# VH-VL binders against Putative 6-carboxy-5,6,7,8-tetrahydropterin synthase (queD), part 17

Target 1, 157 residues: Putative 6-carboxy-5,6,7,8-tetrahydropterin synthase (queD), of Pyrococcus abyssi (q9uxz4)
Amino acid sequence: MKRVVSIKRRIYWTKEFDSSHFLELEYESKCRRLHGHTYRVEVEIEGEPNEHGMIFDFNHLSELIKTLDHKVIVSEKWVRYEEGYVLIEKNDKLLKLPRSEVVVIDKPNVTAEYIAEWISERILENAGENVREIRVRVWEDPRSYAEITLTLKPQGS
Below, E stands for the ipSAE of ESMFold2; O stands for the ipSAE of OpenDDE; V2 stands for 0.75 times the mean of E and O plus 0.25 times the DockQ between their complexes.

## First folded at step 6 (VH-VL; framework fv_roledumab)

Design d7 (at its last look DockQ between E and O 0.77; V2 from the best seeds 0.00; counts 0 for: pae E 5.3 > 2)
Fold by OpenDDE, look of step 6:
Structure d7 (fold): chain C 157 residues (1-157), chain A 119 residues (1-119), chain B 107 residues (1-107)
Amino acid sequence: as target 1 above (157 residues)
Amino acid sequence: QVQLVESGGGVVQPGRSLRLSCTASGFTFSSYAMHWVRQAPAKGLEWVATISYDGSNKQYADSVKGRFTFSRDNSQDTLYLQLNSLRPEDTAVYYCAKRYSGDWYFDYWGQGTMVTVSS
Amino acid sequence: AIRMTQSPSSFSASTGDRVTITCRASQGISSYVAWYQQKSGKAPKFLIYAASTLQSGVPSRFSGSGSGTDFTLTINSLQSEDFATYYCQQYYSYPLTFGQGTRVEIT
């Protein structure tokens, strides 16, 4: 029999969600206008199975993406809050939307790159010590994606 | 592990100023909005202020607007709350708290620092 | 501001009891509610968010429910370490607001 030198374990999860955004840009672009995408998020997590035999609970991913679905995603740099509403002022826009229709991300813009980063950070918040790597890919369309990879070290090392 | 350590509390007279600090560790500080929440003796929790990850967006409770200033130094992983024109009703344990999941609830809290305003 | 009315203010219970704490919002806030536990002399501990999602590490005997205006925190089979004060919090809009708290005391 062959001797196993190492074992790598990975889980994969994917889901689509529909959201809208616009970008802050210093130049003229259609992307400065409010528009929507059917995003596809892919998540890969490497690690060891925990006491339940899971590297990561898929339910956390489902719940996370659910918060983005059918929302306007905006940068917190652009928002003010009123009771029950989010006011968004940027790119000659003034939007007043119910809080429940908005996701405010702590990123300077709402590119696929920053969305991927934001998602990866949320996954990290729920990652156990058994997780070694988190990879998030956000497809803005079937042709284009942004990817972020977080490499983790065991706690206490 | 996530740690938040408040400091700067003390006893002051009304009208005086105090500066609180909160030193964070165990997470990427610059990626998270942070908050101050206070608790008067034998009372409930009261939100005081929120600051965005880069400090560009700040929210204040009406009770402290114009008197308190929230800031952060991401290079030092530290929050600051400048308390001006202090009033007796500002007497409380002041907690710094970390944002969770991009929404405005708090997954980690410091142990708090006591501010007492009395004549 | 959105007012969170928490009830009861306090009550006594025994280990093994099923405990329910309620929080009512002054307006519809969907599921933007979190729950915290605070023991005497300690900082609050994060329990639940999105009205019903348990934070990692929180015992399964804790559960949250509700949407709109009425929310509940339930402890199924109270344990000795569960005697504390509990707070609901809305994060639907600023200013962020907490309930008045519910003190769960030992009988």
Scores: ipSAE 0.330, ipTM 0.801, lowest interface PAE 1.8, mean pLDDT 93
Fold by ESMFold2, look of step 6:
Structure d7 (fold): chain C 157 residues (1-157), chain A 119 residues (1-119), chain B 107 residues (1-107)
Amino acid sequence: as target 1 above (157 residues)
Amino acid sequence: QVQLVESGGGVVQPGRSLRLSCTASGFTFSSYAMHWVRQAPAKGLEWVATISYDGSNKQYADSVKGRFTFSRDNSQDTLYLQLNSLRPEDTAVYYCAKRYSGDWYFDYWGQGTMVTVSS
Amino acid sequence: AIRMTQSPSSFSASTGDRVTITCRASQGISSYVAWYQQKSGKAPKFLIYAASTLQSGVPSRFSGSGSGTDFTLTINSLQSEDFATYYCQQYYSYPLTFGQGTRVEIT
């Protein structure tokens, strides 16, 4: 329209997933024990429509979160690999789990902050040049969340 | 855009050493595990080594274990592969590659550096 | 180590043809398979993960299928830029292994 100065477009997407984890903490806490959450992830992406008229395909978000669902999430710091298995040793635990049941993240701990950062990086890996901003929130309880915002530099800048 | 640039290849006699490097840009280098994959002339692809995001965990193919050492410098966004006790069968183009997600496949590859081991 | 065996070793085709490449694992590997395209003198290009999921930007004429031990890459209408060597790779366990490659040639 002739009255419009600019257009900003965002999409919003949300999903829950069930995962278990534990934290590496130097102080006593029940969070050091293996336990689960029903996480809720919220994703906002700002950009322009691509050749198919989408800023980002919601199916890719669904597939990403599916990889976390019903899995044990652990830090790469705590694991060794045996053929077909992940061996996890930390906090006086020794777990040997089939690889298909574990998600290993390249973060030093498995806090909501690091899960949000990890998810944002996975979204960025599938983002075209039409995407300008990615925002991810991860809730591990109803009251609080961790948020990561990636502001993207245009290619060739 | 993700960019991976290998260097340090060359022609060397058997038993000698080379040090390969790979410079990365366009992504948060310190958040990703990285890999080396090689391809002998007119042959297929062979995974060589993997290094975790912080360099604390390393995995090697049996063919290079004990001879090759993988390291990274996250302050310079650079990978290193020390190739010791080189053999003619190590002759290949060496690619550095970025891992997608926490999984073990390679979404970005460098253009490679050629290592030739012959007398 | 898990051996990945591709068939055929080479395939001659014309533009517009349907090309099918198979990859067989020496043991069950669920869907932990990736596919790559490599043109002469170039680095491999990532196409597919999880046996069937196309990477963003890969043309829709490419598709993958399979689970367990048998996997297939299909190009439904070959284009001139698709003449290349294709590799499957298992990422079920270390050591990571590739198929020997399938060269798709023009005739």
Scores: ipSAE 0.251, ipTM 0.731, lowest interface PAE 5.3, mean pLDDT 89
ESMFold2 (binder alone), look of step 6: mean pLDDT 90; pTM 0.909

Design d8 (from a5 with light chain Y94S; at its last look DockQ between E and O 0.78; V2 from the best seeds 0.00; counts 0 for: pae E 5.5 > 2)
Fold by ESMFold2, look of step 6:
Structure d8 (fold): chain C 157 residues (1-157), chain A 120 residues (1-120), chain B 107 residues (1-107)
Amino acid sequence: as target 1 above (157 residues)
Amino acid sequence: QVQLVESGGGVVQPGRSLRLSCTASGFTFSSYAMHWVRQAPAKGLEWVATISYDGSNKQYADSVKGRFTFSRDNSQDTLYLQLNSLRPEDTAVYYCAKVRYSGDWYFDYWGQGTMVTVSS
Amino acid sequence: AIRMTQSPSSFSASTGDRVTITCRASQGISSYVAWYQQKSGKAPKFLIYAASTLQSGVPSRFSGSGSGTDFTLTINSLQSEDFATYYCQQYYSSPLTFGQGTRVEIT
């Protein structure tokens, strides 16, 4: 311990989930059609152990990703809510789906970048003062991912 | 740390117009859908309108549809509610409210409200 | 629109009492219910979502239960700061609707 200047602690967690989506694009693309991916999410969180000895509770991550699994992910700008349903109108589609089958995200599109950003924000909402960095990678296939890193400032004085 | 501050309320005659504002701080305003909810003693709490995070998707209660217009300016972290053709039943305290998640419309933060009184 | 009916409209209680407020929806709404506390002259304060999940920072003496059409808010040992009006709200469908409120008054 006398040679150690500081300790840097990080946890890593990963999970796959299956979701459907489509993209809003102004040009022709197969991605404008409803389609699915098996996504893989990697989460790294840097910080100090809290009063329970954890940087962040892995069960919260599991529950968060469970909310995405086997769902259709859409942008909130495409939706209206009616009687327990989500109505989705975009790209010449009109879908009426039970609310429980849809995840609505507050992003302009449903790209891997925005899914990663959305996940990072949900993690941040449950992060204590002991967390310094949240990193989220979302793989949409085995070869490509998007990454969001949130570097947290101490509560300002 | 989240703060919502409504303004623009007042006393007006029936048929007149009023513009309400809500300024936001302490959160990433452009990432959240926002709502107006009003409260009158006779009617209690009544949802008025919603606007998506970017302002492109809006919905209104039937009681105000066609008379009220909701907008937002994400560069100034500000909401606007234009109240046209005001009626006595529009008399209420008007709150702006922040949703916790886009798809789950329960409000984790509320402003302190601005009073609108419509009377002769 | 889904009507939310609260009961009772008011009642008197003492500190230390167990208080139960009920809310009934006009149709099944699963667990899409939130509860709010409002003190006189103040904005509503968020307490509970998903019928039973406490918001962070809400005292553990508050609890919620129910699913379908019948929901309850319980305060297990009423404190002086808990004298207020309580509202339920459904977020199952648009338009969002609130109960009429229940005033909890000191005896």
Scores: ipSAE 0.128, ipTM 0.703, lowest interface PAE 5.5, mean pLDDT 89
Fold by OpenDDE, look of step 6:
Structure d8 (fold): chain C 157 residues (1-157), chain A 120 residues (1-120), chain B 107 residues (1-107)
Amino acid sequence: as target 1 above (157 residues)
Amino acid sequence: QVQLVESGGGVVQPGRSLRLSCTASGFTFSSYAMHWVRQAPAKGLEWVATISYDGSNKQYADSVKGRFTFSRDNSQDTLYLQLNSLRPEDTAVYYCAKVRYSGDWYFDYWGQGTMVTVSS
Amino acid sequence: AIRMTQSPSSFSASTGDRVTITCRASQGISSYVAWYQQKSGKAPKFLIYAASTLQSGVPSRFSGSGSGTDFTLTINSLQSEDFATYYCQQYYSSPLTFGQGTRVEIT
């Protein structure tokens, strides 16, 4: 009789990226102003190795975070596109930025929580049947992070 | 699997109205911006409108602005396109299309379309 | 609006051929280009995004290239199921615009 009851496998990936944002808030706050962070994203994925021996391809994470790096992250609610530019109107701001400098997310705000959620959803889209859990942490600064965890059922279950 | 099913097409006279629907399944509908793209008979593709994930932001092609209204019901996973003041040039197959990511307006999934014919 | 000029409008090819379709934007649009395949009586099928990234499930014989204003869709070895109309699309700015389409016909 084997002593091992179960095997749990997890991969970890982390990367920093520099981006800016502002928050929609009903009260006065400095966070309503455009400002930047050196974000750090941590990704943990649990599952079993696929036919290639990987739980998840790290390249997918690299590509995903690359899209966020050195961008202004804004809510889809705040934007319209015009002739190669993104117009952002919120918090008494009118920003006109090249499309290439903006990331638009489908969230009501651009908090660390929503960024983490957004990232987790994109990872999920690339997750194979072998993936059982996705955990994403977004550090806005070295002291503070938001975390989201997705627990996945086996495909076909 | 992702499915988009359009309905509501038909034959109408100019000036009349029609309401199209698109029922989505197989993905988290409320997390994605959606679009309408139309295709006139034997012609190319023309973007019509977009609606944000929560319906709070809508944008239209100039050719339909002021006449068409885009809406969505996330509780029903359904899109709606109200077509008012229809013109012959609005004759087309109307596709609802899903974006891969909000903010990147390319479409990873399309419905099979519903035909709208505007003719006297 | 950004104009996408697609060429040629149509051409004949044989199975096994290397096929190239081009799309030119009226202004620089970086790599914000997608490609679609449409068969007769069917909805468009998504092939490529970001000018050169192949959508999952799309055969590797398809490839995209280009940046700025000039973009290319290539089918390395044309298969019988590849005879269709292909469209480029820019998503650099609103309004979204498509090329006129390229019909690939059987010789």
Scores: ipSAE 0.331, ipTM 0.807, lowest interface PAE 2.0, mean pLDDT 94
ESMFold2 (binder alone), look of step 6: mean pLDDT 93; pTM 0.946

## First folded at step 7 (VH-VL; framework fv_roledumab)

Design e1 (from d7 with heavy chain T50R; at its last look DockQ between E and O 0.73; V2 from the best seeds 0.00; counts 0 for: pae E 2.2 > 2)
Fold by ESMFold2, look of step 7:
Structure e1 (fold): chain C 157 residues (1-157), chain A 119 residues (1-119), chain B 107 residues (1-107)
Amino acid sequence: as target 1 above (157 residues)
Amino acid sequence: QVQLVESGGGVVQPGRSLRLSCTASGFTFSSYAMHWVRQAPAKGLEWVARISYDGSNKQYADSVKGRFTFSRDNSQDTLYLQLNSLRPEDTAVYYCAKRYSGDWYFDYWGQGTMVTVSS
Amino acid sequence: AIRMTQSPSSFSASTGDRVTITCRASQGISSYVAWYQQKSGKAPKFLIYAASTLQSGVPSRFSGSGSGTDFTLTINSLQSEDFATYYCQQYYSYPLTFGQGTRVEIT
């Protein structure tokens, strides 16, 4: 204890979720079709304990990922809104889905990279000044992932 | 640290035009849909318009459709609302509001700018 | 459009009181309800989303409940800074709509 120079603290959290999507691509690809993945998200957060002794509340991560689970994820640029429904027009598709079955993200496409970025932004919005780094990995399958790291300005005491 | 600052309000006669602006800071502006919400003494809060994060997708309340035009300049972190053919019932404080991404409620609001249509 | 009706329109209260505000939707909207606080001359301040989830930094004396058509905002021990007008908002469908407001006034 007396010989310790510094302490670095990180937390790790992971969960799977099932979602469907399609990609907007200007070339032929099967990814332009509606299809699904069992995604795995990994979250690492570095910082100091807050007034409750936590760097970040894991329940907030669980609640966030629940909003994606069993949903169709689409870009806001592809949608119109009707009473209780989301209309999706893109890639020769016209879908009318109940609003509760769709997550509309403010990203140009629904790639693993943009899903990871979207998740990292939602985490940042709920992070206190005690948080210094947020890292998010999104696995599309057991072999491939995209990773976003947010490095934050030091403000905490 | 999110800040939204509206400007461009004023007193005008019916049938005239105004352009409102909203300058944003403290968040990645180009990653969020934005809205205008107005508040009149007699009618309370009324949603006016939305614009997608990139400006490509817009929707207006029926009360302003065809008269108001919403735009954004992501290089300047600024929103614009063009108010044409103004009517006395358009008299209100106009707020720009940041939408929560992934849902449709407003986590941050500006201070508002007053528009008065009278004479 | 989905109408949101708040009750009461206003009432007087003292510090320490338990305050209950009701919001009724004209159709089922699941839990797609947000609550806002507005003080005189200021912008609305976001309090609650998903009917019951408090925004970060909102005091625990605030709580929300309900689903379907009937929603409630409760302040368990009113503080002097809580005298304000409160609005509910549905976000189930466009156009987005607000309740008419409930003013909580000093007795």
Scores: ipSAE 0.614, ipTM 0.858, lowest interface PAE 2.2, mean pLDDT 91
Fold by OpenDDE, look of step 7:
Structure e1 (fold): chain C 157 residues (1-157), chain A 119 residues (1-119), chain B 107 residues (1-107)
Amino acid sequence: as target 1 above (157 residues)
Amino acid sequence: QVQLVESGGGVVQPGRSLRLSCTASGFTFSSYAMHWVRQAPAKGLEWVARISYDGSNKQYADSVKGRFTFSRDNSQDTLYLQLNSLRPEDTAVYYCAKRYSGDWYFDYWGQGTMVTVSS
Amino acid sequence: AIRMTQSPSSFSASTGDRVTITCRASQGISSYVAWYQQKSGKAPKFLIYAASTLQSGVPSRFSGSGSGTDFTLTINSLQSEDFATYYCQQYYSYPLTFGQGTRVEIT
């Protein structure tokens, strides 16, 4: 019988969501225009099971992505707030949208890279000490994705 | 572990100024919007101000607008609240608070620093 | 500003009791409500967000419900450590506003 040297555990979760965005770019591009994607997010979390036998609670992921679905995702650098509304002013656009229709991310732009990073940070906020790695992949289309990996240091290290 | 430590509180006369600081640790400070929330003695919580992750976006309560200035130094993981033209009604424990996932609610608070404005 | 009105302002309860605290918004705010617990001389503690999502580490005896204008915080079986003041907060729009608080005292 073989001797086990190490055990690594990982969970996987995936979900699609429909959202719109535009990019701040210094050059002419269609991406500067408001447009939508069917995003696909993949999450992998490595770690040890907690007292409940879970590495991470899938409900946190479900709720997180739910907040992005059917929203306009914008950079905080572009927004002003009014009562019940978010005003977005960028790229010769002036949008006034209900609060409930907008997700404001604390990133300088709204690329797949920054969306992945933002999502990974939200996951990290809910991660226990048992989590060792968080990997988020955001597909903007079936051919293209951005990936962010957070490696976490054990508390006792 | 996340830690927020306020300082700079004290006793001042009306019309005077005070500068509060909040030193953060245990998280990537520059990635988070931060807030000040205050609590008058034996009263409830009152939101005071918000500053975006890079300081480019600030919001103030009407009660402090034009008198208080919120700033941050991400290289020092520190928040600042400049309190000008202080009034007795500004007397409160001032908390710095870290935004959580939704940005507009708070998962971590400092211990608070007491500001007393009295003649 | 959106006004958050909590009820009651204070009440006495015993360990094991089911406790219900209500918060009413002056206008529709969907589920943009958070709840905090504050013990005497301490900073507030984060309990619930999105009206009903329990923060990690918070005991399951706590729960939140509601949408639109009426929201509720429930403690199914009050424990000795739960005697404190509770605050609701809306984050639907700026300025952010809190309820006036509900103090849960021991009988």
Scores: ipSAE 0.275, ipTM 0.785, lowest interface PAE 1.9, mean pLDDT 93
ESMFold2 (binder alone), look of step 7: mean pLDDT 91; pTM 0.920

Design e2 (from d7 with heavy chain S31R; at its last look DockQ between E and O 0.76; V2 from the best seeds 0.00; counts 0 for: pae E 5.8 > 2)
Fold by OpenDDE, look of step 7:
Structure e2 (fold): chain C 157 residues (1-157), chain A 119 residues (1-119), chain B 107 residues (1-107)
Amino acid sequence: as target 1 above (157 residues)
Amino acid sequence: QVQLVESGGGVVQPGRSLRLSCTASGFTFSRYAMHWVRQAPAKGLEWVATISYDGSNKQYADSVKGRFTFSRDNSQDTLYLQLNSLRPEDTAVYYCAKRYSGDWYFDYWGQGTMVTVSS
Amino acid sequence: AIRMTQSPSSFSASTGDRVTITCRASQGISSYVAWYQQKSGKAPKFLIYAASTLQSGVPSRFSGSGSGTDFTLTINSLQSEDFATYYCQQYYSYPLTFGQGTRVEIT
């Protein structure tokens, strides 16, 4: 029997969600128009099991993606707030939407790359000291995805 | 670990100015929106201001709008709240707080700094 | 501004008690509610967000519920360290607003 030198553990989670967005671009593009995608998010988390035997609680991922589903995702650079509403002004658009229909991300744009980054940061906020790596992949369509990997130093949060 | 340390509080007369600072550590400061929340003596919590990660978006409570200015220096991991035209009703412990989970609630708070406005 | 009316303002309870604190919003705010605990002379501590999601590290005896206008924070089997003031907060719209607070005191 071989001697085990090291052990690496990983969990995997995936979910689809339907959301809409548009991109800020300096050139003419259809992506500047409001449109929707069926996004697919894949999350991989490496680490050691905590006191409960989990590397990460899947419920956090479920709740996180739930907040994105059937929402308009916009950059906070484009928004103003009124009571109960988000005003979005960009790309010759002026949208006034109920707060509950909008996700405002703290990114300069709403590309798959920035969505993945945003998601990874939300996961990081809920990650225990037992987590060593977070990988998020956001599929904008079945052919295209953006991926971000966070490697964490074993220290306090 | 996340740490937020407020400073700059003190006793001032009405109409005077004061500048508060909040030094952050233990997280990538430039990637998070930050907030000020204050608490008058023996009273509840009152939101004061919010600033986006890069300072491009700022929100103020009506009670302080036009008098208080919120800013940040991401190179120094520091928040600033410039308090102008201070009033007795501005007397409070001022907390800086960190944004959490992409929404407008607060996961970490500083210890607070006391501002007293009295003649 | 959206008002958060918290009740009661204060009450006495004993260790082991089931404690319920209510917060009512002046309008529908879905589940955009957070709860905080503040002990005397200390900064608030984050407990719950999205009305019912418990923050990591918070004891399971704490729970939140509600949607729309009525929200509840529940402490099952109050512990000695739970005597404090609790605040609800809405983040549905600006300005962000808190409830008046509920002080849970020792009987």
Scores: ipSAE 0.371, ipTM 0.811, lowest interface PAE 1.6, mean pLDDT 93
Fold by ESMFold2, look of step 7:
Structure e2 (fold): chain C 157 residues (1-157), chain A 119 residues (1-119), chain B 107 residues (1-107)
Amino acid sequence: as target 1 above (157 residues)
Amino acid sequence: QVQLVESGGGVVQPGRSLRLSCTASGFTFSRYAMHWVRQAPAKGLEWVATISYDGSNKQYADSVKGRFTFSRDNSQDTLYLQLNSLRPEDTAVYYCAKRYSGDWYFDYWGQGTMVTVSS
Amino acid sequence: AIRMTQSPSSFSASTGDRVTITCRASQGISSYVAWYQQKSGKAPKFLIYAASTLQSGVPSRFSGSGSGTDFTLTINSLQSEDFATYYCQQYYSYPLTFGQGTRVEIT
């Protein structure tokens, strides 16, 4: 009796990570100060199983988020590099931190929206042609999140 | 899908200048830092220069500082490398390369353009 | 600058062999190492980042390991398409530096 018209498949993955950051803002805000969050990232990926029966390997997600954990996240607009160190100059701050303690992202600011976008792009770079949609949510606290959805074109168009 | 096409190489005498170009397609060019890497026949790969996604931050190898200038035009998806005061040790194939966003390694490379500095 | 020293500079191998290439950094660089494959007349091809993480689409016979100063690229069962030159690259600090390369040749 039940007639299947189509099958849609999604996977879900989540992890927390602790990072610190600050924002570049044109107005006064406490967010201009260096501060931390326990972020939660949620990832949903829609697609078809690949040759190994997976839509996406969760190990890649785990390794990606591990690179953010316990780090200071900054925009590449704010940094200079010295051997083994990242120098961060912005908002009347001058920080010299070991390379391993800093994540430099190619975004103009370090908002939850840009962190989510950055993560979604890293996921896309490891996604096969079997993936149709990537959704990333980044929670700055238990009450609020930013979400990025990437809808992918079919290769055979 | 990603394509990087270098041009502007040639044979020149020491002290002369060349301007290299790299045209990009198949990705959102303005979201990625870009690089030049060169390879001399007697050497392995050598990083030359990096430019941030919007052109606001530039890094150069010590061997080329003050002689080479890296720029980008995000409206034309094009990189430029001005090579001034060329020396014989600058002889190499010059590759443009796309950075894996957020890290300092290179996921796509052009096929390169040859620069020969010879008297 | 951080020097990356590869060993060996070249060697001959047969299809089916296990191949191990070593890369050593002149100082600790955590796991900030990438590996590339370069075939004659071609640009380098990206294989591995973070010392051990395979790029999507890279065959599972490739693996990377190491942390600190000593890193290894292993090809478990060499295939005919794997004869090439392999480079390690540190991205711990500028200037970004590559190993001198290891050429894997057919016997």
Scores: ipSAE 0.216, ipTM 0.720, lowest interface PAE 5.8, mean pLDDT 89
ESMFold2 (binder alone), look of step 7: mean pLDDT 91; pTM 0.912

